# Designs tried in a protein design chat: VH-VL binders against Rho GTPase-activating protein 7 (ROPGAP7). Part 4

Target 1, 201 residues: Rho GTPase-activating protein 7 (ROPGAP7), of Arabidopsis thaliana (Mouse-ear cress) (q8rwq4r167to367)
Amino acid sequence: LALEDIDGSPSFLEKALQFIEKYGTKIEGILRQSADVEEVERRVQEYEQGKTEFTFDEDPHVVGDCIKHVLRELPSSPVSASCCTALLEAYRIESKEARISSLRSAIAETFPEPNRRLLQRILKMMHTISSHSHENRMNPNAVAACMAPLLLRPLLAGECDLEDDFDGGEDNSAQLLAAANAANNAQAIITVLLEDYGSIF

## First folded at step 6 (VH-VL; framework fv_lecanemab)

Design g11 (from a1 with light chain Y101W)
Fold by ESMFold2-Fast, scan of step 6:
Structure g11 (fold): chain C 201 residues (1-201), chain A 123 residues (1-123), chain B 112 residues (1-112)
Amino acid sequence: as target 1 above (201 residues)
Amino acid sequence: EVQLVESGGGLVQPGGSLRLSCSASGFTFSDYGMHWVRQAPGKGLEWVAYISSSGSTIYYGDTVKGRFTISRDNAKNSLFLQMSSLRAEDTAVYYCARGEWFGELYDYYMDVWGQGTTVTVSS
Amino acid sequence: DVVMTQSPLSLPVTPGAPASISCRSSQSLLHDNGYNYLEWYLQKPGQSPKLLIYLGSNRASGVPDRFSGSGSGTDFTLRISRVEAEDVGIYYCMQALQTPWTFGPGTKLEIK
């Protein structure tokens, strides 16, 4: 869905991901450094007005923020609440070998194809960036910190641990405590997916 | 060694102006957001102003908004606070403090503080 | 603006004993990203403030294990497992969820 336009051509997101893979690997702080919000909005508007190709002259930090903008605005999270639960359960396995195997199975067997394809595509770009950490100073943990909240939105909202629960209950202290730990879990899950990318995908 | 050194404090009369400076060393100044925090004699801490690493995002405390201006010069590793229309209530030790590493997720904690510079507004 | 309160405001402690300081905010500091934007600072006599805890429970670099932060939403606690003479000073909580960022009134920790 998010990788192709209605006519089947590469989407704005797909073109931005390709740009970062080609021109962002040597940029220090790529995906971490913020660009001016007005510049990001202007670039998105230019795309809609026919400037559909990214050239080597583009600011990589603006393109990185364009990726985050698209992911933030998606109507549904790249990873659904039930898929987040599957990832969290697999991640909690203490054995490294069993954890990797369970994460691979959860992604292959639980995810709808469009969601699996989108997650894998974004992780491919993230893996490429983290593989050049000597040049860009962005290791897997740093890349995960920037991107995890955009990929695992239901986990941050507490929906994974509280699936089908109404949040307007009288006692929500347990819900708030669960949510407070969710950001760390999201970052940790994405970090594992990056560190063991070749074994999982 | 990471250091912040404030200067420019002194005695000024009500309605006057004063410019504070903060000199940074031992780290890449342009990568960090910066804060000004003040403390009146015998009182608690009051956050005054913030400027992002690039200078594009600026926030002020309600007591100083419209009277104080925060700015930075990344080429000179310097942070500034221009104070105008000073009041007796602005009497305080003014600290500069290092904020977050640049990026999408903002963690507005202050891990490095200067020693402070004293501003006294008195007639 | 978010109002921060602390209890107690004065805390005399016997050396080696545990100590706890409470911080309350007028509204939830838990953001949709899962983080509690609550920090703890220590100002020792005659010194600049020092960061102890950020994002509710994360210990800052160089801060001893005897310090811990806990809580979520509107209620937070700073604990010192065994108070030492060097821990004397004024402890401030601070919210960084929304501007203007606001400090609590401070809690003065003294050795009795």
Scores: ipSAE 0.000, ipTM 0.435, lowest interface PAE 16.1, mean pLDDT 84

Design g13 (from a1 with light chain A96S)
Fold by ESMFold2-Fast, scan of step 6:
Structure g13 (fold): chain C 201 residues (1-201), chain A 123 residues (1-123), chain B 112 residues (1-112)
Amino acid sequence: as target 1 above (201 residues)
Amino acid sequence: EVQLVESGGGLVQPGGSLRLSCSASGFTFSDYGMHWVRQAPGKGLEWVAYISSSGSTIYYGDTVKGRFTISRDNAKNSLFLQMSSLRAEDTAVYYCARGEWFGELYDYYMDVWGQGTTVTVSS
Amino acid sequence: DVVMTQSPLSLPVTPGAPASISCRSSQSLLHDNGYNYLEWYLQKPGQSPKLLIYLGSNRASGVPDRFSGSGSGTDFTLRISRVEAEDVGIYYCMQSLQTPYTFGPGTKLEIK
């Protein structure tokens, strides 16, 4: 229900995604540059008070942070732990052609329809932004870095079945390395999904 | 050799104007966002303004909004700060600093700083 | 605006002793990409500021191994394992997550 309200109308998330696609493509650092937290909180509260439409004069950075706010607060990740495991296994295939084919199959075979639709919708917006990287300086890697941790939360939390030797550890340096590796894997997976969006979806 | 050199500072009366310049060399200027940071005598650092690599995104500190204008000329490897309606509180050393907009990090940490140029606003 | 605070504001240290400086932000500096947008800068007397640490814990080029940064979210620490005479100066933390970018008030490190 992340894309539609209970009454079937477009959700806050869907409206924010549409706004970014229309007004965010020429904004340098869109999705990376943070907006004032107070302005983001104000805008979320205004939506809850019935001001559900984004107007042309909205700050694109505020709207971008509204998208992240919604994704961060979802009760469950857009991509489940088992789906993250399937994506990671497909991503580790050395052949680029086999990797893309395996990612397509993993999404088609393991994702529940609502999760697949949500992921595809968010990636559509991200693909639109990265397609205008000359204007906005947000290439697929940059967009993936900003969004991947919100989309592949179980991978960052160590909930996936694939074991990595960096999992766990009380040493601060080991913990930082494990966190960095998880973030890098999430970013890499989302980067491939963006670069080959038309082939995968 | 990566280098930033500020110029244009001096003594000015309250209400006056000055244009500061920063000349960049030793790197591809058009790939980096740029900052102005100031420091009043005996005080701490205060961030003043930022301009993105293309010039499309500009931010100001609250104290200078509406009075200062940051701009850049990538063809000339130059950064500018147009200061108007100057006040005694604007008396400071003004530093030009390079912000990272590079690779996967895409952050704004200031890895290269100029030597600063002094602006004194007094009667 | 994000408010940055530092403790202590004055830090007299005996040469060779360890030193620790705390930095606190009024809002989390942890970005969705997993990085903390917190930098540490050192300004030696009569010099321009120099970057020491970026993204919370990464040492800038040319910075000695005795400097380390740690922390996440709102609480950060800069540590110097063995203070040298050349380390005297004012240490500033800074957040670069949100505009306006803001510095802490600075911590003056002096040799006793």
Scores: ipSAE 0.000, ipTM 0.503, lowest interface PAE 13.7, mean pLDDT 85

Design g14 (from a1 with light chain Q98R)
Fold by ESMFold2-Fast, scan of step 6:
Structure g14 (fold): chain C 201 residues (1-201), chain A 123 residues (1-123), chain B 112 residues (1-112)
Amino acid sequence: as target 1 above (201 residues)
Amino acid sequence: EVQLVESGGGLVQPGGSLRLSCSASGFTFSDYGMHWVRQAPGKGLEWVAYISSSGSTIYYGDTVKGRFTISRDNAKNSLFLQMSSLRAEDTAVYYCARGEWFGELYDYYMDVWGQGTTVTVSS
Amino acid sequence: DVVMTQSPLSLPVTPGAPASISCRSSQSLLHDNGYNYLEWYLQKPGQSPKLLIYLGSNRASGVPDRFSGSGSGTDFTLRISRVEAEDVGIYYCMQALRTPYTFGPGTKLEIK
């Protein structure tokens, strides 16, 4: 889970996040709009071969997909199963004010420091993008829809304690409903974290 | 009434240029990406170009790269395709189509199509 | 470029009978987000194309439930449970994952 390389220099992920913050805010559909898959694969390979800097003429959609590639390739989720459970418990509080306060507490008190820093860094970029929705057409809900599955993987995989007890054991009508609920919860949690970013971080 | 109407087609000589227009009505044009798709006589569909709602993102098919330019004027609800260095193989009916999204995902499916305008490249 | 193929290219069907059209892509259309970027379009005689299915299996607005899309990766099927006279036309699959976006050659559905 690293924003820095071994020598302390900014990682590929950190450089990509900075690029999106600088050049992606006015790009319509940024983070949602697909770049050509082969161009993304080529750009990742170029970084591994020593092209370590993003230049101003890079395709922002390619850089956005590079961010997603890094997050999917992480050995473990940016947010652990237990941390997802803490976020889901906080999110289920009916009062909006109490919900925001509980999400803030869950993040501050239960997240390991590296995971908290990684989540906050990614949300900072996402918040920057959603703050320019008039130009890029990506409101907090849209950004959350694109990124939530990458950030809250254990929630979608049914690895969180609050979802573990679901057991229809049937030919999947119940299983499909559980999966849909998990996806909706992940998106909703990230949406709140973006809309109330300044109150939570 | 959601509608797309193409115009500007006609007969042009090889090596010539032609500008196609597409007029949109009945929806907020500036909220949608737009496509050009063509169909040669008796042949299948070929995707030509895409432009995002703001105009910041543009993609072209390999056969037209460097020769065609897609553009839009959101104030006039209009989409354009500037064609240069035309070849006999560019003879086709040209359709404009509206790009639509699946929820919040990036998917450029074409839910509304114009009636088409015919371009004939011949001596 | 991604090459799209369809089978059969000509499909005569008796009214009320089911019909199936296969579409294959030269590269996987399954994105890391779990969706297949495969669309189906119908062009009726003398008309513009109409969207039927997007993201592999989602019916477009106004499309009857007798139409369904299935498949994943490189192998996709469009199925019509009960063919009606109004379904006559050419059916195209299209991939929208990799630029340039590419259509299949089309399948002509005819009433026998």
Scores: ipSAE 0.000, ipTM 0.457, lowest interface PAE 15.4, mean pLDDT 84

Design g2 (from a1 with light chain Q98K)
Fold by ESMFold2-Fast, scan of step 6:
Parts: sequence; C-alpha cells; structure tokens
Structure g2 (fold): chain C 201 residues (1-201), chain A 123 residues (1-123), chain B 112 residues (1-112)
Amino acid sequence: as target 1 above (201 residues)
Amino acid sequence: EVQLVESGGGLVQPGGSLRLSCSASGFTFSDYGMHWVRQAPGKGLEWVAYISSSGSTIYYGDTVKGRFTISRDNAKNSLFLQMSSLRAEDTAVYYCARGEWFGELYDYYMDVWGQGTTVTVSS
Amino acid sequence: DVVMTQSPLSLPVTPGAPASISCRSSQSLLHDNGYNYLEWYLQKPGQSPKLLIYLGSNRASGVPDRFSGSGSGTDFTLRISRVEAEDVGIYYCMQALKTPYTFGPGTKLEIK
C-alpha cells in the first residue's frame, strides 16, 4: 500500500526506490550520507505540488533521505512486532541452512501480504546498492546498518518477545544495553536477508 | 611505502590561478577517495574538497565553491586542485589526504597525508 | 553547516599527567547506522596532521593505547591517560557526517 497511490500509480516511495536503483548505484556513501533537512523537505513539497517524477539530475542523497523520511513517518513499521519476533526467532537458529529456511518460512507464512511486499521491495533496492559496493562503498552490512532501524522498528522499541524481559521502568544502564543488543540484532537480521535475498524471496 | 607528495604551490597575485598536484604511491590509488585540506599561516585546518575513487562524486567547501576544481587521473596516480580567482584569504599550506574505509563498514577518514605545498596570494 | 567547538583551546599539562579535550558539534553526528562520524587529528609542530581516532572511538593504526575517544551525538572527548613529550601539538576534532566537512578550532597541548 505504501508502494502505490489510491489510483494504482507508483507512490512517492516507489519512485524514489526506482531512482536509487537507476542512479544511486555508483554514488559513494549512498543511503549513509545525509542531505540537508531543508532540501529534503523542499523535495517532498515539490512532489505534493505536482513534480511527481525524479529526473536523472536530482541529488541522490536527497532522494535517499526521502526514502528514509517516508519510512520514519509510516504510522506502523514495515514489519510488525509479531513479524519481528518471528524473524528474531528464525535468526537465532545456529545452523545457517536452517536459519535461512526458517526466515523464508516466517516471511512466506506469517507476514501479511502488504508487509511482505513492502519489505521485499525495500530489500530489492538495498540488495541492488550492496551488489555495487566496489563503486559506492556500501557493503551489505553498511546498508543494513542504515536501514534496519527503519524496517524493524518494534525490535528497536523493545516490543518483541525477547529472551530478556524489558518490563517498563528498567534501569537506564540496562535499557542502553538492551537497545544496543536490539540494534545489533536488527542489523544482523537485515544483513542475512540481503546476503540470501535470492533464496528468501 | 604509502605516500602522498604535493607540488605546484607558489606566489600568485590576487585574481590569478594555480594548479596543485598530488602524486600517490605505495597503494592502489583508484580504490580511495581523496581530500584537499588547507591551513592558513598560524591558523587551523579547513577542509577544501573531496573526490570519490571513480571521480563521480565531488564536494567543495563553501569558501572555494565555484573557484576551485578537484579532479584526478587514476592512470597516473594523481590528484589535482585547479584554483582560480585566488584571494589573499586562500594563502595557506595545501595538503592532500587519502580517504580510507573501515573493512566491514565504510567511513572516509583521512589516514594518509602529504607534506603540503605552500600557496601565497599577495600583490 | 555543522559548527565544531573545542575546549580548552590551550592545554598546559605536566608530563605523565592525564589530559582531556572536549569537542562539541552544532548537530548530532550519530547516523542511523549507529556510528558517530567524529574524528580526531593531531598536528605536531612542523608536521602534517595525523589521524588519531575515527568513528568516535576507534584508534587509528599505530596510535598508542594511551589515546582514547568517547562520546555520542554532540559531545565528544579525547583522553590521553599519561601525556608524553611527543604528544605536544594541536588536536583537532572533525565531523565527517555531512559536507562540508568541518574541523574544530584546535586545542594546543603544551608541556608545563
């Protein structure tokens, strides 16, 4: 739903993803380097005022930040809390073969269709960028680090069923440790989904 | 051994032009982004320009934008800074520096620096 | 542009004593990837700058373990556990989060 407008035409997010796939693959630090907030806000407003196409001469860093802006502003995470829990459970399997099979099953069998389509679409763009890492200096781990917090928000917010129980009112030091562990898990999960993209999707 | 050597500095009048060169050796030049950084006499460091490994991405500091042009020739292991419309405030030692990345994650810190070449803009 | 400030600007230190230099940025240097794009450089008298710390807390190759970097967001600290004569020079923090990259004004470390 986030990929199409009501009339079925490509959404702002879909057009931005297509731009990055076509013009962002050779841009050093793409998705990592931040553009000015003012330029990003201006470009979002221009879209709303009828400048609906991204041209080849657009700033790729601005377009990358437009993608992040849309994902941050979504009312709900691309991956729900229960789906994050399913991915985390699958990821914790020690056997690589069993892990990949479990991730595939979790995505295919438990994700709602809109969430699955959105995650797959974003991962496709991310996979394209990381496959050109020698030109853009963004390997799968680096791309995952930039995007994982936007894709697995419930995991970062402590809403998933973790091995450690993070009841409300935890000590700040325990909360900081939990947040760091969650961030590492989110990045690791997305990295596996990127590295084995063709096997999982 | 990894090293960078700058050349092309000298005395020029305001409004003049100079071309600085930086020769790289001891590493695969085409794998690294490159920076120019300057330091006015008795003052701090000021970042001037960056060019990516392929030459496709270029950034400039606000004080030099429109007047300086960074370029590179990977076949010759050389970095250049073409300076035009020079001002007294451009008087500085100009350093070239290599942009390096951390193995698994990329970050473009300046791990190798040249010895600098002096540019003096005076009437 | 991101403005970088340092304190103190002049730091006289007794040999063998610890030293600390503070760096502040006008905007957060913490990226979505979890890293702080903050670097520390040392320029010894008559020499080119040398990288000490990258990504906030990682020591560059060949840098002694008496140097450490810490902090996140807008507040960063460079610490020297025991200052030696060869540590004399001007210390600069720099942000590499967004262009134009900007240096702090520098902190001159001198032996008392």
Scores: ipSAE 0.000, ipTM 0.435, lowest interface PAE 17.8, mean pLDDT 84

Design g3 (from a1 with light chain T99F)
Fold by ESMFold2-Fast, scan of step 6:
Structure g3 (fold): chain C 201 residues (1-201), chain A 123 residues (1-123), chain B 112 residues (1-112)
Amino acid sequence: as target 1 above (201 residues)
Amino acid sequence: EVQLVESGGGLVQPGGSLRLSCSASGFTFSDYGMHWVRQAPGKGLEWVAYISSSGSTIYYGDTVKGRFTISRDNAKNSLFLQMSSLRAEDTAVYYCARGEWFGELYDYYMDVWGQGTTVTVSS
Amino acid sequence: DVVMTQSPLSLPVTPGAPASISCRSSQSLLHDNGYNYLEWYLQKPGQSPKLLIYLGSNRASGVPDRFSGSGSGTDFTLRISRVEAEDVGIYYCMQALQFPYTFGPGTKLEIK
C-alpha cells in the first residue's frame, strides 16, 4: 500500500523514488544533505491537497526529504522486529558467501510480501544512487547511514527500560552504548544489502 | 600546516561590488565543502554561504541571497565570494571556513578558519 | 530557519569556578542517524572562531577535557569544569542540521 494508491496508481512514495532515480544520480550529497524544512513541509502539504506528482524542476533534496518523511510516518516499520533479528543474525555470519546466502533466505522466508516489496523498492533507489558515487559522492556506506535508521526502526529502538530501576545513571550509559551499536549494525546490514543487491534480490 | 588565508577586503561605497578570495593550503581542497561566515563590528557570527566540494551544491543566508555568489576553483585551491549591491549592513570581517570532508559521513563542522578579511561599506 | 538562543548572554566567572552555557533550538537537531547536529565555537578576543564541540558532545582536537557538551533535541549545555583565564571570549552554539546554518547570539565569558 505504501507503493500504490487504492486504484493501483503509483503512490507519492513511488513517484518520489522514481524522481530520485531519474534526477538525483548526479546530485552531490543526495539523501545525505537536508533540504529547508519549510520547503519539505510545503511539499508534503501539497501532497495532502492532491499534488502527488513531481516535476523535473523540483529540488532533489526536498524530494529526498519527502521520502524520509513518508518512511518516518508509516504506521509500522518497513522491517519488523522479528525481521530485523533475522537480518542481524544473518549479518553476524563471518563468511561473506554464507552471510549473503543467509540474508537472502531471511528476506525471502520471514518478510511479509508487502514489506519485502517495500524494502526491495527502496533499496533499488538506494542502489541506483550508490552506483553513481563517482558523480554524487554517496557510496553504499554513505547511503546506508542516511537510510538505515528509517528502514530498521526496531533495531534502533529495541532497548527495554525496567520499572523501579533507581540507579539510572549506569543504565543510561549502557543504553547510549547499545543505541550506538544498533545504529552501526543497521548501517552495516543495509550496506551489505546495497553492495550485494543483485545476489540478495 | 593546514591553513586558509582570506584577501580582497577593503572600503567600498554602498551599491558597489567586491570580490573576496580564500587560499587553501596543507590539505586536499577539492575534498571539502567550504563556508563563508561574517561578523559585523561588535556583533555575533552570521553564516553567509556554503559550497560543496565539487561546487555543485550551493546555499546562501537570507540576508545575502540574490546579491552574493560563492564559487571555487579546485585547480587553484581557491574559494571566492562575489559581493554585489553592498549595503552598510554588510560591513563585517569575513571568514572562510573548512566544512565537511565527503569521505566522512558525519563530518559537518567547521574545523579550520582563516584570519578574516575586513569589508567596510561606507560613503 | 532554525532559531538559536543562548543563556546567559553575559557570564562573569571567578577563576577555577565551573561555568555553564545553555543553548536552545526552535526545532529538534536530532537526526534519524542518532546524532545531534549542534556545535560549539569559541572566539577569543582578536582571534578567529575555533571549534570546541561537534555532534553535541564530541570534543574537537586540542580542546582540553575541562570542556564538555551535553543535551539532545532542542536543549544543549556547554560546561567548563574549571574556568581558566585563557577561556575568556565569546561562546557560540550553531546548528548544522539544515541550511541555512544558524548561530546563537553568543555568550561573553569574562573573569571577575
Scores: ipSAE 0.000, ipTM 0.494, lowest interface PAE 14.2, mean pLDDT 85

Design g5 (from a1 with light chain L30E)
Fold by ESMFold2-Fast, scan of step 6:
Structure g5 (fold): chain C 201 residues (1-201), chain A 123 residues (1-123), chain B 112 residues (1-112)
Amino acid sequence: as target 1 above (201 residues)
Amino acid sequence: EVQLVESGGGLVQPGGSLRLSCSASGFTFSDYGMHWVRQAPGKGLEWVAYISSSGSTIYYGDTVKGRFTISRDNAKNSLFLQMSSLRAEDTAVYYCARGEWFGELYDYYMDVWGQGTTVTVSS
Amino acid sequence: DVVMTQSPLSLPVTPGAPASISCRSSQSLEHDNGYNYLEWYLQKPGQSPKLLIYLGSNRASGVPDRFSGSGSGTDFTLRISRVEAEDVGIYYCMQALQTPYTFGPGTKLEIK
């Protein structure tokens, strides 16, 4: 899938995000529930062969997985290792107002423009879904759990300067704990970005 | 109707521990941030702790930081405050209060309050 | 921490008369989003606190239009156009701009 250089978003991703915003808000477990891998692969192939529009009768879970597919296939993470470090550093500030201000500054000052726009666009869709949690059962934490590994890949891979791990892991138990801490941090950061979306973007 | 009910208060000796609970009903608990606020006898209101709708963001007042732990169980519609190293100065009525709805990012006020539970720290 | 002060601390009023309570903060409560994170609460005798005003000037659901909030930055006012017997209690301002969130000392409104 080719990324279009206009506003930094691929046309396939933009269409899939719009579909989820329009038709996914009432779908229980949207973004969490996996679709059949064969159906996802078929739908991606159909896009490449000219079926470029998502219609109202598409399976929302398939479209959700198409979004995840695009994010996994990006040549580099939507948020780079240095940007993840900036977000983690801002997130650790104890004051709510200072934290939000620092997250806004980190995104505005350290993110390349295309990456900022991409992150903001994806978070807009995620925010729309979590705002309908009464209907879809996907609150901000649940949406963040599904999407954070795709958005903050370097944090999960242990590439960030501020990661809390045991320098070399020592053993399997220490490595398992470090991985759990990284996953919790990624989910927590994305959750804050969703809960305070309007203040940060 | 929308309601918050606190429980777990009582008499405890200095240095002791106590766990307060707050049971929510009549609304989708998992959509709201939650607060604990206390009031010492004859004194004003003091904010104690906050937890976001998902539980990912937690804040404490300076007087309780390191001694109190706020937590929630969204499946059980319950909010908790675990208090340790209690001091005579922690004697107060403890209220739970409903915070912001996560879909309204700029509304951080407390619109629903429980009736309070009394904690007395005395020897 | 942000320090909140209120004046007067005691406010005797005659029924039907107007009342005003001032609240000052040690730091501006105005966020970059343009909102002032100041709230007003009323605690009636023997009851839990109730929200009156949020974001400086917005009345909470069910609050009579006799109540109004105004001000920005560090200086805020709660006004009651005509005080009724049911308005007796302690009025608190609170800042929600940054943690720790802090209440004012309270203003006791009494009927003369």
Scores: ipSAE 0.000, ipTM 0.427, lowest interface PAE 18.5, mean pLDDT 83

Design g7 (from a1 with light chain N58Y)
Fold by ESMFold2-Fast, scan of step 6:
Structure g7 (fold): chain C 201 residues (1-201), chain A 123 residues (1-123), chain B 112 residues (1-112)
Amino acid sequence: as target 1 above (201 residues)
Amino acid sequence: EVQLVESGGGLVQPGGSLRLSCSASGFTFSDYGMHWVRQAPGKGLEWVAYISSSGSTIYYGDTVKGRFTISRDNAKNSLFLQMSSLRAEDTAVYYCARGEWFGELYDYYMDVWGQGTTVTVSS
Amino acid sequence: DVVMTQSPLSLPVTPGAPASISCRSSQSLLHDNGYNYLEWYLQKPGQSPKLLIYLGSYRASGVPDRFSGSGSGTDFTLRISRVEAEDVGIYYCMQALQTPYTFGPGTKLEIK
């Protein structure tokens, strides 16, 4: 639903994703490099005022940040806390083939269809970018690092119950390690979903 | 257009205090973690302090811990470094620098730097 | 604390020649996430430092492709394929794996 307006036409997010797939594949650091935030806000406002198409001469970094802006501002995470738990459980399986099978099952059986479609659509764009890493220097790990916090927000917020072996203090070192572990798990999960996109979706 | 401008440097006596400011423009300041880095005359770069985008996470270099306080005012697009118990060894050019867009733990690279402000601690 | 060292500390280069700077860390900078938390900065005379390379090998925005970073763990190299006059300055490596973040001593690149 985030991909379509109520009349069934492509949403701002869908148009931005299509732009990145067409014009972003050769742009070094695409999705990683930040654009001027005022430029991003201006472009979002222009869309609301009727500039609904992205032309080929748009700044790809601005369009990439428009995607992140939309995902950041979503009222609910694309992947819910229970879905994050299911993904983390599947990811921890040692066998690669069993892991892929479990991730596929978790997505098919746990995710509401709109959330599954949204995640799949975003991963398709990310997969396209990482497939051109020789040109843009964004391999699957790099793309996942940029996007995982926006896709798996409950995991980073500590709403996933599988980390009950956590023994954290309030000092900076303990918090740094806990945050690093959560971010590592999010990035690793998204990386697997990208690398095995065709087997999972 | 993306710019950081430091101010507040000057001459101060040993044991004194000084407050440095850094004004940000051309980007959404509240989305970025911020750093202070210093350079003593003829010496290399030394990382001083970090503050996360929200201000909740703060780290200091060992030489300044307990004497310096980093803070920010996101409504005013400003970063501060309150320096107390100043020593001759704190004499340096002080730079403010922008971290990653989310202030993310993994991306502490400093892609935008100010021009620096000079602090001289001398009697 | 992680100690950073650089070699050489002084590097005189003829314009158009290649240049290489080595950086070593006292501890591995390779995180479990697969990234090396090593950055390279250039400080030109009278100017503020500028980011060249982050996460070991990724080139920052606006940095020419003649600059490249390589290495993993404790040994890293910054290469300039063809040195130009505007490349003069002091090059610093920095580890961002753990606080306190630490810089190398710097390598002064000079034109002969």
Scores: ipSAE 0.000, ipTM 0.431, lowest interface PAE 18.3, mean pLDDT 84

Design g8 (from a1 with light chain L55Y)
Fold by ESMFold2-Fast, scan of step 6:
Structure g8 (fold): chain C 201 residues (1-201), chain A 123 residues (1-123), chain B 112 residues (1-112)
Amino acid sequence: as target 1 above (201 residues)
Amino acid sequence: EVQLVESGGGLVQPGGSLRLSCSASGFTFSDYGMHWVRQAPGKGLEWVAYISSSGSTIYYGDTVKGRFTISRDNAKNSLFLQMSSLRAEDTAVYYCARGEWFGELYDYYMDVWGQGTTVTVSS
Amino acid sequence: DVVMTQSPLSLPVTPGAPASISCRSSQSLLHDNGYNYLEWYLQKPGQSPKLLIYYGSNRASGVPDRFSGSGSGTDFTLRISRVEAEDVGIYYCMQALQTPYTFGPGTKLEIK
């Protein structure tokens, strides 16, 4: 029920996504720049108390952080471990044309409908933001950097089947390298999904 | 040559107003966000305000919010800071600074600074 | 607001010796995108501030490689491998994660 409440009305997440699409496209650093922690905490508490409506005078950075809060707090990742594996396999295809085709097929064939719908909805907002990069300075790569860790959580947690767990050994740099590679892969996958949004969805 | 030049500083009485200007040259001004940063005599740096490249996003430091207004004129390569309800504590050198566009990820770091203009609020 | 602290506040250094300055933030400056929004600036006597380091560890254009930044989250260090006379001035860290952006109090580096 990420996008809809039990009565079928738009959820807090759906309302926040709509707000960003309507009021966030001209806001520089939208989704990257953090809002004041106290304001975000207050707004989340207001939601928990039943105040789910966003007014036109809300701070877009606060609303952006509310989206991230909801995604972070979801019981399961928007993209499951098996779906992350499918995306990573598709992404590793060297040919750009075959990669895009494989990503489209992976999403259509392996994702449960609710997960596909959620991912597509979030990517739609992200695509809208990156399409206004001249005004907001958030190109597809920048938007992907901000959002990928929240969308592809199993990939960053090392839960994907494609790669064996990397033992940290005695050297912290080995663990940092593994984490950096996972983050780079997540960002790259989401970047392709944004750049070729119309071909994939 | 990339350059920022501030002007408009001077002596003003408490409760008064001043308008500071910053003239940019040697780069495409409309591609960069801009900052105002101040430094009181013998004190550290204090961030004052930011305006995005298009002018659509504006932020202020808590001490100046409601009293200062940042604006820009991209056609004239100029940045402004309108200061009202000035206090003795606003006495400082005011710097304008360019926020660099990082290409793939826009950031607010200040890679080019002007030489500053002095504002003295005297009782 | 994010509070920034620096230590030491006064740093006398022998020419050619290494120097290090610590910067701490009251909140993590590590963003979900993997970057630390921590910058270092140097203000030489009578001059405007100059950018040294951004994203915690990236040297700005024209900055000598004897300067390096390290750290993550709430603890950051600026290191100068071999201090030169031209390095005298006040060093400021700054967080750019959230508004209002805040500077540390500054560390005055002097030649002894």
Scores: ipSAE 0.000, ipTM 0.477, lowest interface PAE 14.7, mean pLDDT 84

